# Ledger of designs, part 20: VHH binders against Aspartate dehydrogenase domain-containing protein (ASPDH)

Target 1, 283 residues: Aspartate dehydrogenase domain-containing protein (ASPDH), of Homo sapiens (Human) (a6nd91)
Amino acid sequence: MADRGPWRVGVVGYGRLGQSLVSRLLAQGPELGLELVFVWNRDPGRMAGSVPPSLQLQNLAALGERRPDLVVEVAHPKIIHESGAQILRHANLLVGSPSALSDQTTERQLLEASQHWDHAVFVARGALWGAEDIRRLDAAGGLRSLRVTMATHPDGFRLEGPLAAAHSPGPCTVLYEGPVRGLCPFAPRNSNTMAAAALAAPSLGFDGVIGVLVADTSLTDMHVVDVELSGPRGPTGRSFAVHTRRENPAEPGAVTGSATVTAFWQSLLACCQLPSRPGIHLC
Key: E = the ipSAE of ESMFold2; O = the ipSAE of OpenDDE; V2 = 0.75 times the mean of E and O plus 0.25 times the DockQ between their complexes.

## First folded at step 9 (VHH; framework vhh_8emy_2)

Design D2 (from C2 with D31K T98R; at its last look DockQ between E and O 0.04; V2 from the best seeds 0.00; counts 0 for: pae E 20.2 > 2, grease 25.8 > 24.2, placed apart)
Fold by OpenDDE, look of step 9:
Structure D2 (fold): chain B 283 residues (1-283), chain A 118 residues (1-118)
Amino acid sequence: as target 1 above (283 residues)
Amino acid sequence: QVQLQESGGGLVQPGSSLRLSCAASGFTFSKYWMHWVRQAPGKGPEWVSSISSGGDYTNYATSVKGRFSISRDNPSKTLYLQMNSLRPEDSAVYYCAREGSKWYFDLRGQGTQVTVSS
């Protein structure tokens, strides 16, 4: 960061993650060469009493006036759909809702905007463990299958469409199992880890990576993410295989666990250290 | 002791200028966003101006924009508010406020009275 000078950071979204990021930016930003220049939320009332009025951006379309170097989206994939390209006109973009990239039109628009304005699209890996290993294996042509399972308390789900209607779990219920692309529209807040996996494994992509949502009433204090992958066959005929289990402390009903919040902060810092070249980059 | 102490207030005529100071002690001043707020009798608190930790970013309420200027000297741990073209409606107690990492205005001074009257 020292080589680039201070970065001006805008935050889009003031939910739990947004609040955490804003807090950290205010507390630690100065020492890290980061300057919070605005906070935006669809409901401005949420910022009242918590964010200085001077930092509150009322109109997202006016974000250019704040001259950000990086805009961090931690709101909803809808914001990326609607405003992602516009944001890239003015700044680099850190996408906190990777599920937005399951929409092919959005992906294309972001790439075009990125290239046109010479700004990078960064995507936070979130709760995905082993993202770099997955990426490397895939790049080597070794990845054959990838399954990401997210298990949480039923209250932690924010489901839409047909998934919302089916959300009547027993003690342990599989709510969805299938391609990540089919999941993201109906679980925009609960499919981000799977989406990140799809980005880490471009050979499989959103259509090849399998996402699984599990509602488990016994999970009262944590979120569980399982990543299962297979690779090439070895000389014995056995296939390379990896299975990781991530247990993340989380309050009942929470969409995001504590470790994921921390991971996101690290992604933000990583973005500030990476070259701002056009394209989509997992960080 | 962690504290803020405002000074520089007084009685002035309309159109005049006044410079407020806020002395910070007991904490690392350069790490915090600082603010000026004011409160007139019978009115609620009103945000006036903000400045970033390093002083590179400033912002102002619409009512004072173009007339007031916020600045800071981190080595001396002092916040300033230059008030030009003062108006009667600027009359209030002016407070220096620190922006905490988690809390909005986690520290405030006792305030300094500014009265603009002919």
Scores: ipSAE 0.018, ipTM 0.299, lowest interface PAE 6.8, mean pLDDT 92
Fold by ESMFold2, look of step 9:
Parts: sequence; structure tokens; C-alpha cells
Structure D2 (fold): chain B 283 residues (1-283), chain A 118 residues (1-118)
Amino acid sequence: as target 1 above (283 residues)
Amino acid sequence: QVQLQESGGGLVQPGSSLRLSCAASGFTFSKYWMHWVRQAPGKGPEWVSSISSGGDYTNYATSVKGRFSISRDNPSKTLYLQMNSLRPEDSAVYYCAREGSKWYFDLRGQGTQVTVSS
């Protein structure tokens, strides 16, 4: 006598985060009621010798044959732009690249597919410390400003467009300061914490949350994220304020720090316990 | 009569091999993902292995990976489990199960006993 078997999880992306998730799903998944059913990567050669052939998905369009309950994206916003709606046809989707949602067309397409196929769009909180408190404060009308600053060694950035040509001549250079929406297209892999903040604070959104990217050559093995928020000024002129500083050890040149990998695993576990209702949900 | 019937169990020594079969009848076998599940005395059911409807994709529990191999023959409506390097911990009743429209198994057989003792 058996009930429904484990939740079936597919992983899209096999970089550092994808490798960590695959390793944890294989080692701890069965005890947690989770089963890895496929891994896909844009470059299939990166999976050779490390991902069992039975789990290697050669064509993302064939994911439906694996009958996933959840597909976890840990690759790049472009996968969400191109394939997010198709994934939602077959499974719930955990977006590991929340910067993809800075594109309004993509957000609309995901919402429409989510509603049509009755599958949830989950968004990882990643390195955003205090995301739930930000959401609650925003929902209560108590959030006036939100600023997220990421500082890391220049080698830890994966920049595109005009920012890819940006020069970091000194030891500490502000590469961008402004609305998160203006940053995400040009720093899609380095703006995910900021995008998560924009999604946690819909009253501000991608246009109201301020993102700051800092290149700091002294941060050879560290990623630093500062989250600063304030509420409306009260009668005395004072405002509620919070400043969170996260210092995350990282390999030189890494986009993802060590503690962020563990936090993403917790997001995956959490979204498996959330209701699979249509819409976009932080987990 | 929608049925699954397991066979091929028995008493074997550690390190032996055994091949289980599951005959399906009364439904379109090729439309469904199929699974092996086992249950040891005093334990709840444990998922062992899965295979896609076309046979292209297979998965295994970590406890059996590298030792067990699932396969299917859609024309003959038969599911198989090849079990190599058997251990005492593999002793259980083995069931084949059909995957329903959700994560719930909506059909399983009566099971076949596998006993591995030294």
C-alpha cells in the first residue's frame, strides 16, 4: 500500500547553485519527500560525468515527460523569458532569477500561464534577509523607501549591455544607483536580491526600490548586501528604519556566495510546503 | 478488470540478483508513468524507482541507485525491476504502482515478497 510518491523536482541550470541543489536533492531529497527527476543545462557537457544519464534532460521542451511537480530555475533570466510559460504548463515554477520579472511582458506572460494551467510561480528570496518583514510592512502601508546595495569584487559581476563596458578603475566604484528596473536588464545575475526586494515591496515595485551596485576590489572573498528601509515620518519627525547588513563569504569571482546557496535550498523546501495557487509568491 | 500483478520474488542470498515483473491489464499501459514501491515489516511504503510512460526517463531512490534497474515493455504491458547486489535491507514486499493524474498512486498490485538473508 502506497500513497502519492515524493514531490518530483526538475532543476534547470547546472552552475554552482544548480550543482549544490542536485547534490542536496540526491542526498537528502528522499527523506524529505522530494525526488530529482531531471537536470537540464544550456551546455549539456557540463553535466557529463556528474549527473546520472537517467536524470539528464537533453531538450527542455520535453520536460513534461518527467512529470515534474516543481521546476526550479537556477540558470538565467533568459530561460524565464523564453520558457517560463511553457514550464508552467506542466509544473509549478520556482524562479531563481527574479530579475527576469523586471520585464513587464515576462511578468504578464507568467501570470497568464499560471492562471491558465493552475500552477504557482514561486520566487526565491535568495540573499534578501528580512523579505517577509518587508512584505508585511509594505502591505500595512508602512514602507516609504527601500534601498538595496550589493558590493563585491569586480570579478563577481556578470554585467551586460552598457554595464558590461563599465570600467572599475579604483578600489571602490559605484557602477549603478537608481531604480531596480533600470539595473536588472544589464546586471541580470547580480540584481536578483534587488529584484526580490522589489517583489517583496509591491507598493514601490521595480521603479520605486533603489538598487546600488558597488565594485570593491578589497572584497576578494566576500559579498556584502545592505538593505535599508524607512517608513513615513511620524509627528515627531522620526521614521521607523531598519538597516540589515549581510556579509557572505564567497569564492573569488563567484556570483553566488556560500550562504546564499544554503538560503536557496531553504527557499526550495519552503515552496514545496506552500499552496500551489496561481500567481507569483515569494518563498 | 484494471489490475497490476507482481511476480518474481523469492528467498535469495546477499549479493544475488532477482528480476521482478509486473503484468498490467485493463488499461492503456503506455499512457502512464509506472513505479516500484516496497514495504518492509513495521515500516511505511518506500518509493524505489520510476519510469516514464515512453520509457525514456528513469529514477531511483538513493538506497538502490546503481544496483537496481527499472524497465518496461509497452507492447506486452509489462514493468520490470532488475535487482542486483541484493542486501538484507532490500527485504520487503515489492509493489508496482501506476501514477495517477496528481502525485497519488491510483493503482497498485498485491505485491511480491523479496527476502534476502544470510
Scores: ipSAE 0.000, ipTM 0.115, lowest interface PAE 20.2, mean pLDDT 83
ESMFold2 (binder alone), look of step 9: mean pLDDT 89; pTM 0.900

Design D3 (from A5 with T28D D31S; at its last look DockQ between E and O 0.72; V2 from the best seeds 0.64)
Fold by OpenDDE, look of step 9:
Structure D3 (fold): chain B 283 residues (1-283), chain A 118 residues (1-118)
Amino acid sequence: as target 1 above (283 residues)
Amino acid sequence: QVQLQESGGGLVQPGSSLRLSCAASGFDFSSYWMHWVRQAPGKGPEWVSSISSGGDYTNYATSVKGRFSISRDNPSKTLYLQMNSLRPEDSAVYYCATEGFKSYFDVRGQGTQVTVSS
């Protein structure tokens, strides 16, 4: 990083993740060779008193004026749908809402923009544990199945469309089971881990990776992510199998656990070290 | 225009078998994952099974795993669902689906009724 000068970073979204990132960028950015150059939020009022006025970007379309090297999206997949390609005109893009890529049009547009402007699309792995192992296994042709289960308190879900009508009749309820592509549009904030998995396993993709949402009233202080995969059969006829369970401390009703916030910061740092090649890269 | 036409449904007894078919047209069938979904009265659509474009990967809902088998014939552009050991709870309209704009729920046929009753 020293050879390139400080990376100019813009943050899009000032929710929980955005606030954390902005805070860290301001505090630790300089020593890491990172400079926060703007913060944008759909509701600018949220930044009042916390983000210096000089760093507040009022019009996202004007982000080019700030000459960012990297724009970090931590707002909503809608921002990626609407502005992802435009962002890539000016800078590399770190996608904090991987669920946006479940939309093929969006994915295509991002890839085209990436290639055209020679900027990279980075995607944060979020709460996905073992992303690299999944990727490697898949690349080797060994991945046969991948299921990602996210369990949290019912209050932690932000569901839309047909899933919004779902209720939890009991202590533990499966709200959704199916391809990740079918989930992302209706659970944009709760499907990012599954989306990351889909990206880590391109052979299966959004249609092959299975996402499961579980509402569990007993989970008052954590989010649970289970990743189950199967691979090739061994000599005994038994298949390679992995099951990981991630327990992430979380406040009741929180959409994102504390460890995921930290993981995102690591993704941001990682993407700054990666070659800025066109394409979509999981970080 | 994308067209999907399901067939093969009917009234059967518990424990029996059915084979559903879906005839696809209007798109490059061999390039897309295909899905079966079902909808029972008063319930939302439920994913049943998926198969990759080449047929190398298959997935099943927990509720049907071990009983149902999805397959496809790309030359004839036909999707199949072999349903064995049918249960009353399998009763629903079954739809063949593929990816639409955002979800595999976006593109479906008219469906075929499956009723499992003694």
Scores: ipSAE 0.565, ipTM 0.831, lowest interface PAE 0.8, mean pLDDT 92
Fold by ESMFold2, look of step 9:
Structure D3 (fold): chain B 283 residues (1-283), chain A 118 residues (1-118)
Amino acid sequence: as target 1 above (283 residues)
Amino acid sequence: QVQLQESGGGLVQPGSSLRLSCAASGFDFSSYWMHWVRQAPGKGPEWVSSISSGGDYTNYATSVKGRFSISRDNPSKTLYLQMNSLRPEDSAVYYCATEGFKSYFDVRGQGTQVTVSS
């Protein structure tokens, strides 16, 4: 299986993450056994001059003609809702928008297509530090609570529905506190780390992992993620606990922090090294 | 057809207790997480508490932790919220919800009104 030739990779989405991935695939891909075979974006003009014309896919429905082994989504949960199962007919899928999996219909459709076509659904961990440790703790029965707090300047959020209309009366305002499943529809681009946490901790899932969004006007150039977890209460009433705080520099107003771009590349590389088996797998 | 019916609200004085109930039907109640949410006039919905399908895991909003207790009885398909040390800011319509809904802020049924008078 070591000498199968290059893995054929398609990229769906050409925003900041997509541009970084395409650049790295073109520069480093051949050395890593990876070949970029298409790039698709909803606005094809975004690719002009930066993506070779032969790699520009005009119609996502035609992706099978490029014979990809892996399709990487770095666009939006809507692409996963609308096209995820269709992509899985042709290739393994790396989901860059894990908040899409908060929708139970989408999760079921992806799992069914994955099993039917024998292709893996990989999910990027995003900016979640410690995802492997969380997964192992959960699998061992040692995880009882998991809370993920994201704080950033209000300009760093892309919120929808009631959250888009939310008033921030002070310098530090809690915009949302509750199950991650209730947050993802209203913060589809700002809940991916929380969605990754829900997937890392299946004993809790999207209903048991608690997400907190905080608007903090003092964080003009930072995204802050706090992950708090605890294990079962022991005989003394105390529990094992971990708290991590990740401070991630970001351009003012940016939705995606700099460390997220690097982490996503590592997720792509890791997924290419994993056995391709049906199911949903965090990487 | 999923149906959720809340009851047990009322008008009480600050410091009082109330116990809310939610009768569930039309789905496999024991297989799903259940939630309480509340909505005060002029405000958006606010998550209050959650409980896992088996009852082993519970979560509370910071505003109610230590005062409220969520529980469930799977044989009777009933969800409960024990509310102690009630404050005027707890006044709201309380709804129950499940993960089987597309959004737990889109609750069904009438809700139950809790009013804590000053």
Scores: ipSAE 0.668, ipTM 0.881, lowest interface PAE 1.4, mean pLDDT 87
ESMFold2 (binder alone), look of step 9: mean pLDDT 84; pTM 0.850

Design D4 (from A5 with A61S T62R; at its last look DockQ between E and O 0.01; V2 from the best seeds 0.00; counts 0 for: sugar tag NYS H59, pae O 4.8 > 2, grease 24.9 > 24.2, placed apart)
Fold by OpenDDE, look of step 9:
Order: sequence, then structure tokens, then C-alpha cells
Structure D4 (fold): chain B 283 residues (1-283), chain A 118 residues (1-118)
Amino acid sequence: as target 1 above (283 residues)
Amino acid sequence: QVQLQESGGGLVQPGSSLRLSCAASGFTFSDYWMHWVRQAPGKGPEWVSSISSGGDYTNYSRSVKGRFSISRDNPSKTLYLQMNSLRPEDSAVYYCATEGFKSYFDVRGQGTQVTVSS
């Protein structure tokens, strides 16, 4: 960061992640060469009393006026669908809703915009543990399967479409199991980890990576993410395999656990250190 | 219950060094960014340094950059602050802090007093 000079950062979304990022940017930003230049939220009332009025952006279309170097999206994949390309006109983009990239049209539009305007698309890994290891393994041709399971209390889910109608008759219910691409449209807020995995494993992609949503009533204060992968068969005849279990403290009903919030901040800092070349970069 | 306990403060002369420690308990230490903040009499809290959960990132305020070093040992759940070339203006109560669910730096210990005086 020190070598790049000050960066102007805009934050899109003022939920749990947005609030944390804004708070950290205000507190640490000036010392780190990061300047918060705007905060936008669909409901501007949420910013009242917490975000200085001068930093509140009322119209997202006017973000260019704030001359951002980086825009951080922590709102909803819909924002990426609708405004991602436009954001890239003005600044680099850190995508906090990776599930947006499950839409092929959106992905293409972002790539085109990225190339056209010479701005990078960064994607936060979020709650995905071992993202770099997955990426490296995949790049080496060693990834055969990847399954990401997210288990939370039923109240932590924000499901849409057919998944919204799903019932949890028991203490532990599998709400979805299948390709990540099929999950993201109906679980836009709960599939970001799976989406990140799909991006980390391009050989499998959104169609090859399996996402699993589990509602578990016993999980009152944490989110659990299991990552299971298999690789090549070894000399003993057994295949390479990895299974990670991430237990992340979370308030009841929370969509995002505390460690994920921290991880996101790390992603923000990481992307600021990466070259701003066109393309999609997991960070 | 989340607990943070700072130690290592004291009275020292300008130019001297101190090493602060913070013992953490009651939470998964390795999952959280940790911070040092300080508060001098009559002043508001001031951010000093931060370290990422895995220790890959460290940040410092301009006032302490080059003099202070933050580190952590996740197995022992301990946060450290090595303070070199101390100055009178570094005098403050130093707090170990983390971000809770509600606000930035909402979880901190009782602090340890650092006084730099000739």
C-alpha cells in the first residue's frame, strides 16, 4: 500500500460487511493510504447517524464524481448485475457477492468492461478456506472434485424461488445439493463461498463444483463450512483428498459470521496490493 | 466470555523499549483481526496497529510506524506489541482490542499503562 499512494475507496452496501468496512476505513484508512470517498446503500436511511453526510452517495450512477480508485460491493449480486460494468468504467471493483458471477452474461459483461476500461475485477474469497491451495491444485490439473457445504441455523438463510419454499422438517436438513450455478440464483446471499470456490477451481467452475446448503437447528452461534476435494490417485492407490471444516462464530440468524467479515477486510487490503490488470482475480 | 488481558506496560525513559502482551480467551483467537489502541489522558482512543488473523497483514499508524511491531501467536492466543524508540507522546493506556459483532474495537481489555518520561 505504501508504494501505491493513497487509494480512494467507495463502498456499495451498508449491511454487516459494509458497516465493518466503512468503520475500518474511517479508523485506519488515512493511516493506510486509503480514503473513503463514498458510501452507498439502497436504503439511505441505514447510513443516517453513522456515515457522515458528505460521504453518503445518494445516486450510485454518480459514483464517478467521487473519483474512486476502488469500489467495494458488499450489497447484493443484483448490484453487480445492474451496475458492475458501469462501476468498472470509473474504478477497480471488489466483488463481495461472488454469486453474481454464476450468471454468464454478468461475467462476460464484467470481463468486457474490465478490458475496455482497464480496471480489475477482484473477488473476495469470503468464507472459503484454502482458496489459494484449491487454485494451485486446480492449476496443476490435480483437482477432480470439489464440494462446499455450508451449514447454518435456518434463520441464517435468505433463500429465493423454489428454495424459499423448502421446509426443514428436522433438526438437520439438506436444502440444496448440486452444481453451484444452480444454487446461486436462489441463494444469492448464502452461496458466495461456493461461488468463490467455483472461481478458485476454474476446471470445474460453477457447473462442476458442488454446493450444499444445510439447515441445522443446533447451530445457534456459528456457521460451518466444509470443503471437500479429491485429487489424483497416489502410489498407494488412494486418491489425494482434503477435508476442511471451518467453524465461524456468528450471531443467531446472521448471514455472515465474524471471521468472514475479517476475511473480507483482508481481501480488500490484498486487492490493493495486486496489480490492477484487467480480468477477474480472486483475493 | 471474551476476555483480553494486557500486560507489559510501565514507566520508561525516552528512547527505551517495551513489549506489550495481550492474553486472549473465550473466542477463536485465530479467526480475528487483533488491534492495539491507546488512549492518552484527555484524548480520544487512537488506533495504533492491527494484525490479520493469520498474521499476514500488519498495519500501523503513522505515529508509530517504523518503531512499533505487532505480532501474534495463535497457538498461545497471545498478541504482542514491540515498542521501540519510545517517545513521551506514546504515553497512554494501551488496549488490546478486536472487532465484535456490533462495532469496531468494541471488545478490549482493561489496558496497560505506558508512561514515557525522562
Scores: ipSAE 0.026, ipTM 0.375, lowest interface PAE 4.8, mean pLDDT 90
Fold by ESMFold2, look of step 9:
Structure D4 (fold): chain B 283 residues (1-283), chain A 118 residues (1-118)
Amino acid sequence: as target 1 above (283 residues)
Amino acid sequence: QVQLQESGGGLVQPGSSLRLSCAASGFTFSDYWMHWVRQAPGKGPEWVSSISSGGDYTNYSRSVKGRFSISRDNPSKTLYLQMNSLRPEDSAVYYCATEGFKSYFDVRGQGTQVTVSS
């Protein structure tokens, strides 16, 4: 690992998370062996004055000209649906929108491209606390149920379809309860933690992990995540169980909590140190 | 041609039990997770329960956990929902579902009406 040359990194998306990553890559990247080689955003005006023009990529389809080793998606599941396989032709991919993998066609296309071009698909764990412990428990056959509840102020949701028309008649309303796969298309920006849980627990997957969205008007500056899991019944009728509650400060109306930015940077650093194995890997 | 046919509903008193059945055909039943979804008058669909393709994993909405039990018989392509300790708020049309092209819950049957009333 002593003689590893600079890892060439492209960033797709220049919202709150993208801006933070670009700033960190420019400031700390060189000492970590990372070189930012492009930034792309659907609205290129957001990059003006903050991203050097030489790093601004105007057309995502031309990303191969920058010869990236890793492309980091911090935009939207639609980018993964539309461009993920093309990115994998040229580079490893870090998926910042894991809810995109709830679409079975997308997952298959990414796996096929990953195998064909010998590039890894890395997936950020987002705000999921304990993802490695969940993965190890699942791999050992010790996970029988996993339920993830996300609660925030209604203004913190970016909902689509039937969920966009939902009303919150009281101060605390359950907007959705059911398999994570059924939620992700209608809450693509608010289901990433649940999607990460589905990927951490492949025995359950997107169909077996249960997601719950709660609108709570008292949560004006917080995002709350509850993770509940249990294992098989033992001989005494008892089951192993864990319940965690994570309260994360957030700007009013924000989709992304403040701790997610730091956690995503750590995921980026971790995936740069992993072998480039084909397949989908949570980091 | 996927076909799902629900049966077993009825008018019952609170505290009663019912067993719903869903006969499936036109697809490889044993390859898919199956679900129960219900819809009360004036409300959107509500997820009730799910069971894995092999039957090893089951999940229940919080409103029915401990009272309802989902099961399947893959050789006969039949899905079941045992509903115990029924309450008036369980009154709804119950549908079985699987994954579908247009929406996650592919609801194709007419459903079976469950009415819980004194």
Scores: ipSAE 0.564, ipTM 0.850, lowest interface PAE 2.1, mean pLDDT 87
ESMFold2 (binder alone), look of step 9: mean pLDDT 84; pTM 0.852

Design D5 (from A5 with Y57W; at its last look DockQ between E and O 0.01; V2 from the best seeds 0.00; counts 0 for: pae E 13.0 > 2, grease 26 > 24.2, placed apart)
Fold by OpenDDE, look of step 9:
Structure D5 (fold): chain B 283 residues (1-283), chain A 118 residues (1-118)
Amino acid sequence: as target 1 above (283 residues)
Amino acid sequence: QVQLQESGGGLVQPGSSLRLSCAASGFTFSDYWMHWVRQAPGKGPEWVSSISSGGDWTNYATSVKGRFSISRDNPSKTLYLQMNSLRPEDSAVYYCATEGFKSYFDVRGQGTQVTVSS
């Protein structure tokens, strides 16, 4: 970063994650060679008193005027669907809502825009542990199955469509089990880890990676992510297998745990170190 | 459960100073922007000041700028508001607030009464 001028960073979304990022960018950005150049939120009222007026972007379509190098989306997959390609016209894009890429049209549009404008699409791994190992195993042709289970308190779910009607009748309920592509539209805020896994394992993809949502009333202070994968069969007939369990402290009802916020910051820093090549890159 | 408890209010004369405190619990205090808002009788809530999660950024309403100072201690999970050169128009219930999951300022304490009168 020493040889490059400061990276101009725009933040799209000012929820918990957005607020954290903005705060860190303001506090630590200058030392890291990062400059916050705008913050946008669909409800501008949320920025009142927290974001300097000069940094508040009222119209997302005008983001080009701020000359960003990187735009960080931490709002909703809908923003990626609607504005992802347009953002890529002006800057590199860090996607904080990987579930958006479960939509094939969106993925295609992002890739086309990326290639056309010569800007990179970065995707935050979020709460996915072992993303690089998964990617390596998959690249070697060794990945046979991948299951990602997200367990949290029922209040932590933001479900839509048919999943919204599925309330936990008991202390522990499986709300969904199936391909990640089928989950993302109905759990756009709770399927990002699964989506990241799908991106880490392109041989399986959104159709092959299994996502599981579990509502557990006993999980009052943490989110749990289990990643289970199988690999090649060994000489003894036993298959390679990995099972990781990530326990992340979280407030009751929180969608995102504290460690994930930190992880996202690291992703942001990482993407700034990567070559800005066209394509989709997991960070 | 997320809890905010304001303290430090009172009856003071114009020109005097007060320091408000807010004790936070039930959430990761250091991850959130914190705010002071106030509400006077017959008026709507008014934003007073905000501070970033790390404390490196502060903002103030025009009406209090230069007189009030917001600070925080993350280890003790405490938010402060130093109020100097108090005026009668500063009289209000002062609330510590944070942004929750639903709306801006959706998490507030019970408030502390500040009355500035000669």
Scores: ipSAE 0.000, ipTM 0.278, lowest interface PAE 10.5, mean pLDDT 90
Fold by ESMFold2, look of step 9:
Structure D5 (fold): chain B 283 residues (1-283), chain A 118 residues (1-118)
Amino acid sequence: as target 1 above (283 residues)
Amino acid sequence: QVQLQESGGGLVQPGSSLRLSCAASGFTFSDYWMHWVRQAPGKGPEWVSSISSGGDWTNYATSVKGRFSISRDNPSKTLYLQMNSLRPEDSAVYYCATEGFKSYFDVRGQGTQVTVSS
């Protein structure tokens, strides 16, 4: 039962979140039964001088040589598209970019690799508050609609495609309103909470959960997430409904609010306690 | 293997209409969102329109809203773009596209040329 050493953790991505996770793994990992065994970044120069050379992985395809138990992605959905199935050959995978799963080819390939190699796909819930309640309500057939609105200052967005040219002429502009699947390609770094909601509510999924992206010039130091849901009509004609509002302090222009870094660390710790089972599991 | 084939382009006068078609094969067409992308000479690709897998949700670039209409017929595995009130600035090669392994728009056909001139 206890004849296994610490869980071996690899980190893919060395941006702000990756740096925070690596620092926490080096400082607190050993006492939590975790050992950092590699860090990879698309630009390896980012790791020079801050990641011990023995931990720097130069070629992601060689990750199996480090014998990881868990690989944590904190880079970009493209890494999941390109390498997720290969990672699952060798280890459990924690997806830090759940918007990657809006791509159905990627989701299918991760599920196939997960089944074949008997490794789990874990997905970070990020800033989504109430994910467990949403999941349970959905599983019981009690979820009819789910709408997630993210609002922040325009400088807090990293938008692509048609959304990159969007105007914010007034104090408050709706940049997108529609299925989460339609948003994820154009806001891959700003749609992760909405993607997590789609995964928490599989009866609705990426096509049924509605995402709303709002540019609000008054939100210079905040990220605001509103979650609105309703259930089916009851015998009286009324529907169960919940509205939650989460306000996350953020540095001006930051894509990620301060609470997201801490929440992601908690997701990592939580998924290390879960059994390895094939499939996609929200942490 | 995924295959997409566009058709219906041509040379037309300003104000004319065209209907583009995209025949799809090699994948479960009804499971995927579909897109139209265009590329004018000397320009990068420009997104035109998207449609959800069931056809219930559509979106359009600002430059074509109110003039273009995207639709799909899942039984026949065919995507359409109805283009009305065509302008010279709509001249481009039009591609249909879907989600791909490495990017959201990397699977596309050979394209069909639309030229709007007097």
Scores: ipSAE 0.005, ipTM 0.294, lowest interface PAE 13.0, mean pLDDT 84
ESMFold2 (binder alone), look of step 9: mean pLDDT 83; pTM 0.843

